# Miniprotein binders against q9bqp7, part 177

Target 1, 240 residues: q9bqp7
Amino acid sequence: VPQNWFPIFNPERSDKPNASDPSVPLKIPLQRNVIPSVTRVLQQTMTKQQVFLLERWKQRMILELGEDGFKEYTSNVFLQGKRFHEALESILSPQETLKERDENLLKSGYIESVQHILKDVSGVRALESAVQHETLNYIGLLDCVAEYQGKLCVIDWKTSEKPKPFIQSTFDNPLQVVAYMGAMNHDTNYSFQVQCGLIVVAYKDGSPAHPHFMDAELCSQYWTKWLLRLEEYTEKKKNQ
Short names: E, the ipSAE of ESMFold2; O, the ipSAE of OpenDDE; V2, 0.75 times the mean of E and O plus 0.25 times the DockQ between their complexes.

## First folded at step 14 (miniprotein)

Design xe2
Fold by ESMFold2-Fast, scan of step 14:
Structure xe2 (fold): chain B 240 residues (1-240), chain A 88 residues (1-88)
Amino acid sequence: as target 1 above (240 residues)
Amino acid sequence: SPERLEEIIRKLEEAVKLFEEGKIDEALDILWEVMEELIELIEETGDPELYLILLRVIDAWDLIDEGRPEEAIRILEEAIRRLEELIE
């Protein structure tokens, strides 16, 4: 059990829309500060399995592509992911108009991959928006908060080369989602409660994306694991 | 440590049973724990056979992701036999 246990859900908040909710999705900018981000905490506390898998994958790719080829490949993967997120923000934002550049971004196989998921997404409340947990001292930039099949979710968009039909195969993605959720639920910039998560794994060839819905019970389970990772990060930082 | 190898074998046997029952989520959680324990043993012992067994467990995970559970189960059963031989 984590030493600094704190609840993921805020009992003072409702998961229902209210009149004070903004008519446009929130987009609070992430400000540079000394407080660690969710992604930094997770990167600095990778499990033994994750370290092994990353090193094995890196060795195989370098053998196949060479050092320069590996660097180019990873840069391209990063750029494609960034473009995918930009396209989704454009699609889900009621204020954005399609431009020639935006039209090209929207043509990708990744966007085709998520079409069946997007049909079930509505009531967007936040896009590319910063969250901060003041008590637990971490920050994050979440992709999206919207209703998926009628339930308000923190939604995380992922791209993958390999099929990920099971949530376990997404590794730290559930921890990332619940970390954002817990921060948002206790962040004064937001007034609503999120109790569900959704990880969407999109594929470049346009094959149907795999949605991983996380109900409140599953979110609570991953929240405990996130708190342990955060504790490990804090302990490592003290010992540096 | 024979006791630690026996525990890993028991977990792999449980995972195989869960895969056979179609309880994929529970089986993958156990398989993740097996990977952790194998990595710890490899770090402690430097045993190349444990490393090869770990690679087979990862191959089985990939096969499950590809929708090939019968092949994954066969690989996991092979991993169990190899671990049993290390105890002997």
Scores: ipSAE 0.564, ipTM 0.852, lowest interface PAE 1.8, mean pLDDT 88

Design xe20
Fold by ESMFold2-Fast, scan of step 14:
Structure xe20 (fold): chain B 240 residues (1-240), chain A 88 residues (1-88)
Amino acid sequence: as target 1 above (240 residues)
Amino acid sequence: SPERLEEIIRKLEEAVKLFEEGKIEEAMDILWEVMEELIELIEETGDPELYLILLRVIDAWDLIDEGRPEEAIRILEEAIRRLEELIE
């Protein structure tokens, strides 16, 4: 049990849409400061299994591609992920974008992969938007908050070259989602309650993306694990 | 420690049973625990055989993700046999 337990859901908030809710998606810019980000906390508290798997993957890729080839490969993977997120923000945003750039972004196999998921996404409330948990002192930049099959979700878009049909193979992604959820539910810049999460794993070859829906109970379970990771991070930083 | 190896074997046997019952996510949670215990033993002993057994468990995880549970089960059964040989 975490020593600094705090609830993921805010009893003062409703999951029902209000007249005061924004008519356009929120995009609050991330303000860099000394407060740690969700991704930083998770990277600094990786499990032994995650460290082992990451190092093994790096060694195998370097053996196959060479050090320069590995750097080029990882840069390309990062760039493709960035383009995928930019394309999704464009698709889900009401703002009109430049036609030529949109056509290039929308041609990705990753975008083809998520088409069946996007058909069930509506009521977008936030895109590429900053969240801060003022009490627990962490920040994050979430991808999307929208209704998926009628339920308001924090949605996180992921790319993968290998199939990820089970939530266990997404590793820390559920922790990332619930960390954003808990922050948003207690962030004064937002007025609504989110109780569900969705991790969408998209594939480069256009094969159908795997959605991992997280109901309120599952989110609560992962929230406890996130609080333990945050506690571990805080103790490490306090002692340096 | 023979007791620690016996505990890992018990967990792998439970994971195999869960995979056979189609309880994939529960079985994967157990495999994750097994990976941690094997890594800790490798750090303590430096035993290369434990490293090879860990790689088999990781290969089984990948096979499950690829929709190949029958092959994953065979590899886990091989890992169990190799652990039993270390006790002997």
Scores: ipSAE 0.744, ipTM 0.916, lowest interface PAE 1.0, mean pLDDT 89

Design xe21
Fold by ESMFold2-Fast, scan of step 14:
Structure xe21 (fold): chain B 240 residues (1-240), chain A 88 residues (1-88)
Amino acid sequence: as target 1 above (240 residues)
Amino acid sequence: SPERLEEIIRKLEEAVKLFEEGKIEEAIDILWEVMEELIELIEETGDPELYLILLRVIDAWDLIDEGRPEEAIRILEEAIRRLEELIE
């Protein structure tokens, strides 16, 4: 139904590993340019429900913590998320030096939360790596591409203070995952096909993380919704 | 519009039924649609009662995430009654 439809999967690629694949996970740096990021597109095209929920949450937090307290809280949430991602990159990377630097981060409650998920993760192909969709004109920085229970997935690590046992409660996270997937599948810096997604919601108290696995059919459904958000973003930019 | 309120009531009744059947994700999808319609009506009417009903729908979703579907259903049933009162 999108006007500028493009397929999420690349028929010329395989999800099977081959002998020419690098032994070290790819980590392509994000190059700054005028092309919008996935997170920028999603932030600028929030649904009215998302805008309402965000504003309500912000108002409640400011009433509870004050404006300075809210700023400190959001900075702390950002720092905790950043450190969680750094710890996961260290754990999943075969590089010795990164693991040595992050010893203290490896013992957090968030890391304990994801242990049961990590046991099923192997065959890491990319970590904190840039993707670009040259045809659709967007970029992103994905967290991880690895096999989860034998399926090659784009994996997105999230932290939450409240339980998120249903994929709908992660809001735009499925769109973010399929946007990265579609970009990677058509990015010349990569040679493989990803057809599945995984959103992992980790908890600070170490309670078990909630995995939200997305098969190829579900990814295709969310891809159509991502294309609509991308079109909305493009139209808003054009009409400025 | 009483027709729009009646549509929202029917959707909430369907969501309650789905929650009772353990079809949680389908029910949540309907709550998302209800939130959209309520937000549009609030923008058009400025009715504070619709705002309060929207907050109850959001509270019900939070309760579902917390594993408390019986409490969520009670809140949704109260939201339905409040919407019915707006029609009458």
Scores: ipSAE 0.659, ipTM 0.890, lowest interface PAE 1.4, mean pLDDT 89

Design xe22 (also named xg3; at its last look DockQ between E and O 0.96; V2 from the best seeds 0.77)
Fold by OpenDDE base, look of step 20:
Structure xe22 (fold): chain B 240 residues (1-240), chain A 88 residues (1-88)
Amino acid sequence: as target 1 above (240 residues)
Amino acid sequence: SPERLEEIIRKLEEAVKLFEEGKIEEALEILWEVMEELIELIEETGDPELYLILLRVIDAWDLIDEGRPEEAIRILEEAIRRLEELIE
């Protein structure tokens, strides 16, 4: 049980989307501060399993590509991910704010992969927007807040070269999603609450993406795990 | 300790059963626990056989992700057999 328990949902916020659909998605800039990001917390508190799998993968890749080849590969993966997020932001942004869509950004296997998911996405509330949990002292940059199949979700877009048909194969992604949810639900910059999460795993070859929907119950379960990771991080920092 | 190996075997048997029942997500959760327990035992003992078994559990996970559960089950059953041989 977490020592510092805090609720994921804010009872003071109504679950009803305020009827005024903001015409423009929120995009709150991330402030550079001493507060740890969700990503940093998760990276510093990886499980033994995750560390083992990552190290094994790294060693194999270095053996196959060499050290320089591995660096190049890693850089390319990062760039592809960035371009994918930029393309999604462009797609999900209102038409009036669409800068000249770089048609080249839309021509990717990852974009093809998520087309069937995008059909079920509507009511975009936020894109690439910062969240801060003031009480628990963490920050994050969420990808998207939108309705998926009529349910308001924090949506996290991931790229993978391997199939991830089960939520367990997404490792810490559920923790990231609930961390963003909990922060947003208590961030004064947001007037609404989210109760659901969605992880979308897009594939490079254009095969249909896997959606991992997280209902309020599943989000609550992962929220407890997130709190434990945050406590572990805090303890590690006190001991450095 | 034989007791820790027996617990790993029990968990693997449960995972196999869950896979056969179509409860893939629950089975994967158990496999994740098994991986942790194996890693801990390897760190303590340095036993190369346990390392090989761990690799096979990971291979089984990959096969499940690839939609090949029957092959994954076979690998897990073989892992169970190897663990039983370590207790004898």
Scores: ipSAE 0.784, ipTM 0.916, lowest interface PAE 0.6, mean pLDDT 92
Fold by ESMFold2, look of step 20:
Structure xe22 (fold): chain B 240 residues (1-240), chain A 88 residues (1-88)
Amino acid sequence: as target 1 above (240 residues)
Amino acid sequence: SPERLEEIIRKLEEAVKLFEEGKIEEALEILWEVMEELIELIEETGDPELYLILLRVIDAWDLIDEGRPEEAIRILEEAIRRLEELIE
């Protein structure tokens, strides 16, 4: 139970756009500063299980590929993830995709994997956009805010080489989503709020992606866990 | 201590029952807790049998994600037997 509880939702905001909203998705630039990012907080507060699983995975991969092979593999995985996010931003941006797309950027198993999800995505409100929670003192860069099957969501895109049909197998991704949501809902750069989340796990072989929808109640449950991780991070920072 | 091993056994038995009932997400949450307790016990005792049991729990989780719950259940039942032997 967090000592400094703060609400994830903002009752002073609507989840609907007003007439003054921009005609293109928001893309608030990320400022480099001392305030910790969501991903930094989560990386510095990994659970014992996460640390064990990560180290075991590293050792298995190094055994299979060698040290240099593992380094090359992880570099390639990072590049594929970056290209996947770039492709999705291009696809979801109504002005940037017109006749200027990179054919190689759009050709991948991961993009094929998410096609059935993308047809249910509409009303894109933000893409690759910074969020800041001034009261709780953290920042983030969210992937997408859009409607999925009629529900306005913070959407987080992930790549995986293993199936993730259950949200429990996505580890900290739900915390990442709700942290972005809480920040956005209290960030003065945004005039609306979001009460739902979506994690989309895409696969390299093009197999259908797994969506993990998070309604407001589930978001509230994960928000409590996020607040505990943020408190743990703050305590570690005070100790060094 | 035997009390902590007995609690792990109870949690694994509950997880198996939940898997059999198709309540996969609840069962996975229990496995996550079991993994934490096993890691703590391994750190405190250095018992290599607990380490092997932890690896089997992880294997069971992977099988669940692959859509192979019957195989996962069999692995967890064996893990329970190994834990019962440690109490004896």
Scores: ipSAE 0.626, ipTM 0.874, lowest interface PAE 1.4, mean pLDDT 89
Fold by ESMFold2-Fast, scan of step 14:
Structure xe22 (fold): chain B 240 residues (1-240), chain A 88 residues (1-88)
Amino acid sequence: as target 1 above (240 residues)
Amino acid sequence: SPERLEEIIRKLEEAVKLFEEGKIEEALEILWEVMEELIELIEETGDPELYLILLRVIDAWDLIDEGRPEEAIRILEEAIRRLEELIE
């Protein structure tokens, strides 16, 4: 149980679109400051299991590829993920200038993987947009806020080489989603309420992506876990 | 030490039962706790057998993700037997 509990949802906000909402999705730029990011907090407070799995994976990959091969592999994985996110932002925002290179990226296996999910996504309200929790003092950059099957969600796009059909296999991804949700719900740059999350795990071979929908109750459960990670981060920072 | 091993065995038995009932997500949450407890024991004892058992639990998780729950259950049953041998 967190010592400094704060609610994830803001009862003064609605998930319905307002007449004053902009016609184009919001894209608030992330400001560089001393306030920790969601990613930083999670990276600095990894569980023993996550540390063990990460170190085991690193050792196996270095053994297989060598140190230089490992660096090249991880750089390529990062680049593929970045391009996947750029392609999704292009698909979901009103874009008129598609280059042949960008069109080829839109035809990747990862994009094929998410086609069945994308047809259920509409009413995009934010893309690659910064959020800040002014009370809990953290920031983040979320991928997307849109309706999935009629429900307003914080949507996080992930790539994986291995199948992830269960939310437990996505590790900290639910915490990342609810951290963004809680920040957005209390950020003055936004006027609406998000109560649901969606993690979409896409596959390089074009196999159908696994959607992990998080309803309000599940989001509340993961929010408590996020608050504990944030407290751990704050304590570790004081002890440094 | 024996009491902690008995607790891990109990959790693994619960996870196996949940997998058999098709309650995969609940079973995975218990396996996550088992992994934590095994890592803590490995840090305290340096026992290589516990390390090998941990690797089998991780293999079982991967098999579940691959849609192979019967093979995962067999590996977890093996892990239970190996832990019981450490008590004996």
Scores: ipSAE 0.792, ipTM 0.928, lowest interface PAE 0.9, mean pLDDT 89
ESMFold2 (binder alone), look of step 20: mean pLDDT 91; pTM 0.907

Design xe23
Fold by ESMFold2-Fast, scan of step 14:
Structure xe23 (fold): chain B 240 residues (1-240), chain A 88 residues (1-88)
Amino acid sequence: as target 1 above (240 residues)
Amino acid sequence: SPERLEEIIRKLEEAVKLFEEGKIEEALNILWEVMEELIELIEETGDPELYLILLRVIDAWDLIDEGRPEEAIRILEEAIRRLEELIE
């Protein structure tokens, strides 16, 4: 039911690696732009359920920690996530090692959590790399593009304190993944096709991470929902 | 509206059946719809009982994530009974 339908996959591209592909994973920097980011679009178009759950969580945390404690907690959660992503980029990059990060105990639990997932990850094509959809006018910074169990995926690393064994409990994460996928598939800075997604939810206590694999059909279904969110964002922007 | 409460009850009954059949993801999709409908009714009526029922539905979701579907089902059955009482 999106008004500006556009396909997620690019028929001119292959998902197989070519000899002409760069040996080093791509890392295109995100540039300052008036074009909205995927995260901005999703934050501005939250569903009623998401707004209710976020407000309830915020109120409960403030009751437990106080206003200042809540701000410190959320800052620490953000920092832990950032450090986790930095550690993963280091692990997956051929030029970096974990030695620089050995003393950071905040990352050790999350890294332990994803060990069984990392064993199945290979053929890294992009890390912390910018994507732009020139036709649909949005940008993003994706975490990783690599083969997971032999399939090329946009991989998004998440941290959580609570278990998320079902993809439904990740809320907008599937939309984020397919938004990056659709942008990359139509971005001139990239030459390959991605048709699968993977959301990996890691736990700080080292409990096994939950992988949420998204095949091409599931990606197509979430893509339609992403287009509706993008349309809602565009309409809200016109009315302001 | 009794008609809207009856529709929410129908969806909750369907979700319970799907949880009992181990079709967790399909059941969670229906619970997401139930949450939306309850939020809309709360905004329209201000009914504190609907708010409490919504909290129980959210509790059931959390129990599913924790691997406790039998407890989640009991909570959803309680929610159904509470909604039925609002119709009466």
Scores: ipSAE 0.789, ipTM 0.928, lowest interface PAE 0.9, mean pLDDT 89

Design xe24 (also named xg6; at its last look DockQ between E and O 0.89; V2 from the best seeds 0.00; counts 0 for: pae O 2.8 > 1.5)
Fold by ESMFold2, look of step 20:
Structure xe24 (fold): chain B 240 residues (1-240), chain A 88 residues (1-88)
Amino acid sequence: as target 1 above (240 residues)
Amino acid sequence: SPERLEEIIRKLEEAVKLFEEGKIEEALDILWEVMEELIELIEETGDPELYLIILRVIDAWDLIDEGRPEEAIRILEEAIRRLEELIE
C-alpha cells in the first residue's frame, strides 16, 4: 500500500460534464516543466518482468535485423504510432485543416481496426490535451476524453502487432490511464471529471480492435498501483 | 531454492486449472507473478533450465492471447514437468 495515499476523484468537482457544449474539444498545451511525466515515471520504475520482456524483444529483433535494421524498424513503429494518433485526432475533431493533412493516414489498417469502437464514441471533450496533477506534481498528455457507450472515459489509443484481448497483456497502460484521470480530476484547466477509462488496442491488419473498459472500481485498484510507482520514482530522485 | 521451485510449480498448476475453467485474467495474473520469481532465481543461480522455463511461460501467454488455450496449457504442463525434474 502507498505511504501517501491521495484520492483519484476530486470531491469538490462535479461528476457531470459541463452542460455548455464548446465548439471544439479542449486541447491544453503541454508546458515544459521540471516535474516528471507519467511516461517518465513508468519508464524509470519498470518491473523485473517488463525489463526482461523488453530486453528479450530487443535481442531477438537485433539478431533478426541487425543493429541498423532494428533502428530503422523502431523508427518506423514510432512513426506509425504517431500517424495513428494524428489520424484519430483528425477524425474526432471538427477541424477541416487537420483532416486535410492526415488524409494519407486515414487509409490504414489501424484506422479500419478501430471503426467499430469509434461508432460507440461520442461527446468528445478533450483531444491530445495536457494534464497536471497539481498536488502530486506530475504531468501527462492524454489522447482523448469522450463518452464510450454512454460513459465518460479517458481513452488511450495503442497500436500492436500482437493480439491483446486481455488487459493483463497491456502491461502499464492501465496505470497510464488512471494517472491521466487523476491528473485531469485535479487540474484547474478542467471543470469536470471522469470516473472511467478505456484502452483501445488497434491492429495493423485491420482486425477488430480490443477495447479494455475500466469502471470506477477497477480504476481505483490501478490508481493504488500508480501511486506506488510514483512513490518509487520520487524516492529514487530524492536520493540522487 | 527447492522450496521456491515448489511454490512456482503450485502456482503454475493453479494457473492451468484457472485456464481450464475459463478464468483467463486470474490465470494471467499468476503467470506474471511466476515470471518475477523465475527472473529472481535465474539472477541468483544462472541456471539455463530456468531460462527455458520462463520462455515456455511467455510462449503460453502468447498462445492465450492468440486464442489457443489448449496449446498454452500443454506448454505449461511441460514447464511443470521440467521443474519437477529440477527438484529431484
Scores: ipSAE 0.759, ipTM 0.916, lowest interface PAE 0.8, mean pLDDT 89
Fold by ESMFold2-Fast, scan of step 14:
Structure xe24 (fold): chain B 240 residues (1-240), chain A 88 residues (1-88)
Amino acid sequence: as target 1 above (240 residues)
Amino acid sequence: SPERLEEIIRKLEEAVKLFEEGKIEEALDILWEVMEELIELIEETGDPELYLIILRVIDAWDLIDEGRPEEAIRILEEAIRRLEELIE
């Protein structure tokens, strides 16, 4: 149990839209500062299993591709992920100018992979938007907040070359989602509440993406684990 | 430690049973715990046999993700046998 427990959900907020809600999805810019990001906290507190798997993967890839080949491969993976996120933001934005920008970005195996998921996504409320937890002092940049099958979700888009049909194979992704959720629920830039999460793992070959839906109970379970990771990060910073 | 190896064996046997019953997510949670315990033992002992065993567990996880549970179970049973051979 974390020492400084704080609730993920805000009882003062509702997930229902109202007349004061903006017609355009929110996009609050991420400001650089000394407050740690969700990704930094998670990277600095990786589990022994994650460290072992990452080091083994790195060694195996370098053995196969050489050091220069490994560098090129990882750069390409990063670029493909970035393009996938840009394409999704364009597709989900109601503004025609963004959607008309580059149709080639909208035609990839990853985009084909998520088509069946996108059909169930509506009511987009935030895209590529910054969140800050004012009490717990962390920040993040979430991909999307929208209704998935009628439930308001923090949605995180992931790319993978390997199948990830089980949430256990997504590692820290559930923690990332609930960290964004808890921040948004307590961020004064937002007025609504999110209680569900969705991790969407898209595949380069266009095979159907795997959606990992997290209901309120599962989000609460992962939130406790996120609080422990945040506490670990804070302790490491003090002890150095 | 024979006691710690016996506990890992029990967890692997439980995971195999859960995979056979189609309780995949519960079995994966147990494999994650097994990986943690094996890493701790490797850090303490440097035993190369334990390193080979964790690689088998990782391979089994990948096979599960690929929809090949029968092959995953066979690999986990091999890991169990190797661990039993380490106990004296």
Scores: ipSAE 0.766, ipTM 0.918, lowest interface PAE 1.0, mean pLDDT 89
Fold by OpenDDE base, look of step 20:
Structure xe24 (fold): chain B 240 residues (1-240), chain A 88 residues (1-88)
Amino acid sequence: as target 1 above (240 residues)
Amino acid sequence: SPERLEEIIRKLEEAVKLFEEGKIEEALDILWEVMEELIELIEETGDPELYLIILRVIDAWDLIDEGRPEEAIRILEEAIRRLEELIE
């Protein structure tokens, strides 16, 4: 049980999105400060299993590609992910930001992969927007807040070369999503709250992406796990 | 301790049963617990056989993600057998 319990949902905020669909998605810039990011908290509090799996994967990849090859591979994966997020931001932005849609950015297997999910996405409220939880002292950059099949969600887009049909195979991604939800729900920059999460795993080969929907109950369960990770991080930092 | 190995075997058997019932997510949760327990035992004992077993459990997980549950079950059943041999 977390020592410092805090609710994921804000009772002071209405669950109903105010009918004024903001014509423009929110994009709050991330402030560089000493406050840890969600990503940093999760990385510093990985379980022994996660560390073991990651290290084995890394060693195998180095054995196959060499050290330089592995660095190049990692860089390429990062670049592909970045381009994918940029393309999605462009697609989901209502304003034709006449930035020359680099037609090349839209011609990716990952974009093809998520097309069937995008059909069910509407009412975009935020894109690449910073969230801060002032009480719990963490920050994050969320990918998207939108309605998925009529439910307002924090949506997190992931790229994978391997199938991830089960939410368990996404490891800490559910924690990341609920961390963003909890922060947004208590961030004064936002006038609404979210009760659902969505992890979308896009595939390089263009095969249909896997959506992992998280209802309010599942989000609450992962929120407890997130709080424990945050406490662990805080304790670890005090001991350094 | 033999008791810890017996518990791991029990969990693996439960996971296999859950896979056969189509309860994949519940089975994966159990496999994660098994991995944790195996890592702890490996850290304590340094037993290379346990290391091989955890690798097979990881392979089984990957096969499940790839939509190959039948092959995963076979690997888990083999892992169970190997663990039983360690208790004897």
Scores: ipSAE 0.093, ipTM 0.596, lowest interface PAE 2.8, mean pLDDT 88
ESMFold2 (binder alone), look of step 20: mean pLDDT 89; pTM 0.895

Design xe25
Fold by ESMFold2-Fast, scan of step 14:
Structure xe25 (fold): chain B 240 residues (1-240), chain A 88 residues (1-88)
Amino acid sequence: as target 1 above (240 residues)
Amino acid sequence: SPERLEEIIRKLEEAVKLFEEGKIEEALDILWEVMEELIELIEETGDPELYLIMLRVIDAWDLIDEGRPEEAIRILEEAIRRLEELIE
């Protein structure tokens, strides 16, 4: 249990649309800041298992591809992920942003992989938007906030070369989602409440993406674990 | 350290039972704990046999993700036998 607990949900907010809500999805830019990002906190507090798996993967890939081949491979993986996110932002943006669409981005195997998920996504409220937790002092850049099967979710799009049918195989992704959720729920730039999360793991060969829906109870459980990681990060920072 | 090896064996046996019952997510949670304990022992001892057993546990996790639980169980049972040999 964390020493200092703070609620993930904000009782003063609702997930219902307000007449004053913007008709266009919010896209608040992330500003340079001394406040740590969600990704930095998670990277600085990786579990022993995550460190072992990452180092084993690096060693194996370098052995197979060589140093230059490894750099090319990781660059390509990063580029594919970036293009996948750009394509999803384009698809989920209103008609007025059609100028941002590229036909080649819309025809990738990753996009085919998520088609069955996208059919259930509507009511987009934020895309590639910055969040800040004013009390806990962390920031993040979330992918998407939209309704999935009628439930307002923080949605995180992931690409994978290996199947991830169980949420346990997504590692820190649930923590990332709830960290964004808690920040948004307490960020004055937003007026609504998010209580659910969705991790979507897409595959390059077009095989159906695995959705990992997180209801309010599961989000609360992962929120406690996120608070522990944030506490660990803060203590490490003080002792440096 | 035999006490810690015995605890890891017990957890692996519990994970195998849960996989056999189709309780995959519960079994994966236990397997994650096993991986942590194995890493700690590897760091303390430098024993290459523990490193190899860790790699087999990782292989079993991958097989579960691929929908091949019977092969994963076989590998975990082999890991249990190898850990028992380290005690003996």
Scores: ipSAE 0.738, ipTM 0.912, lowest interface PAE 1.1, mean pLDDT 89

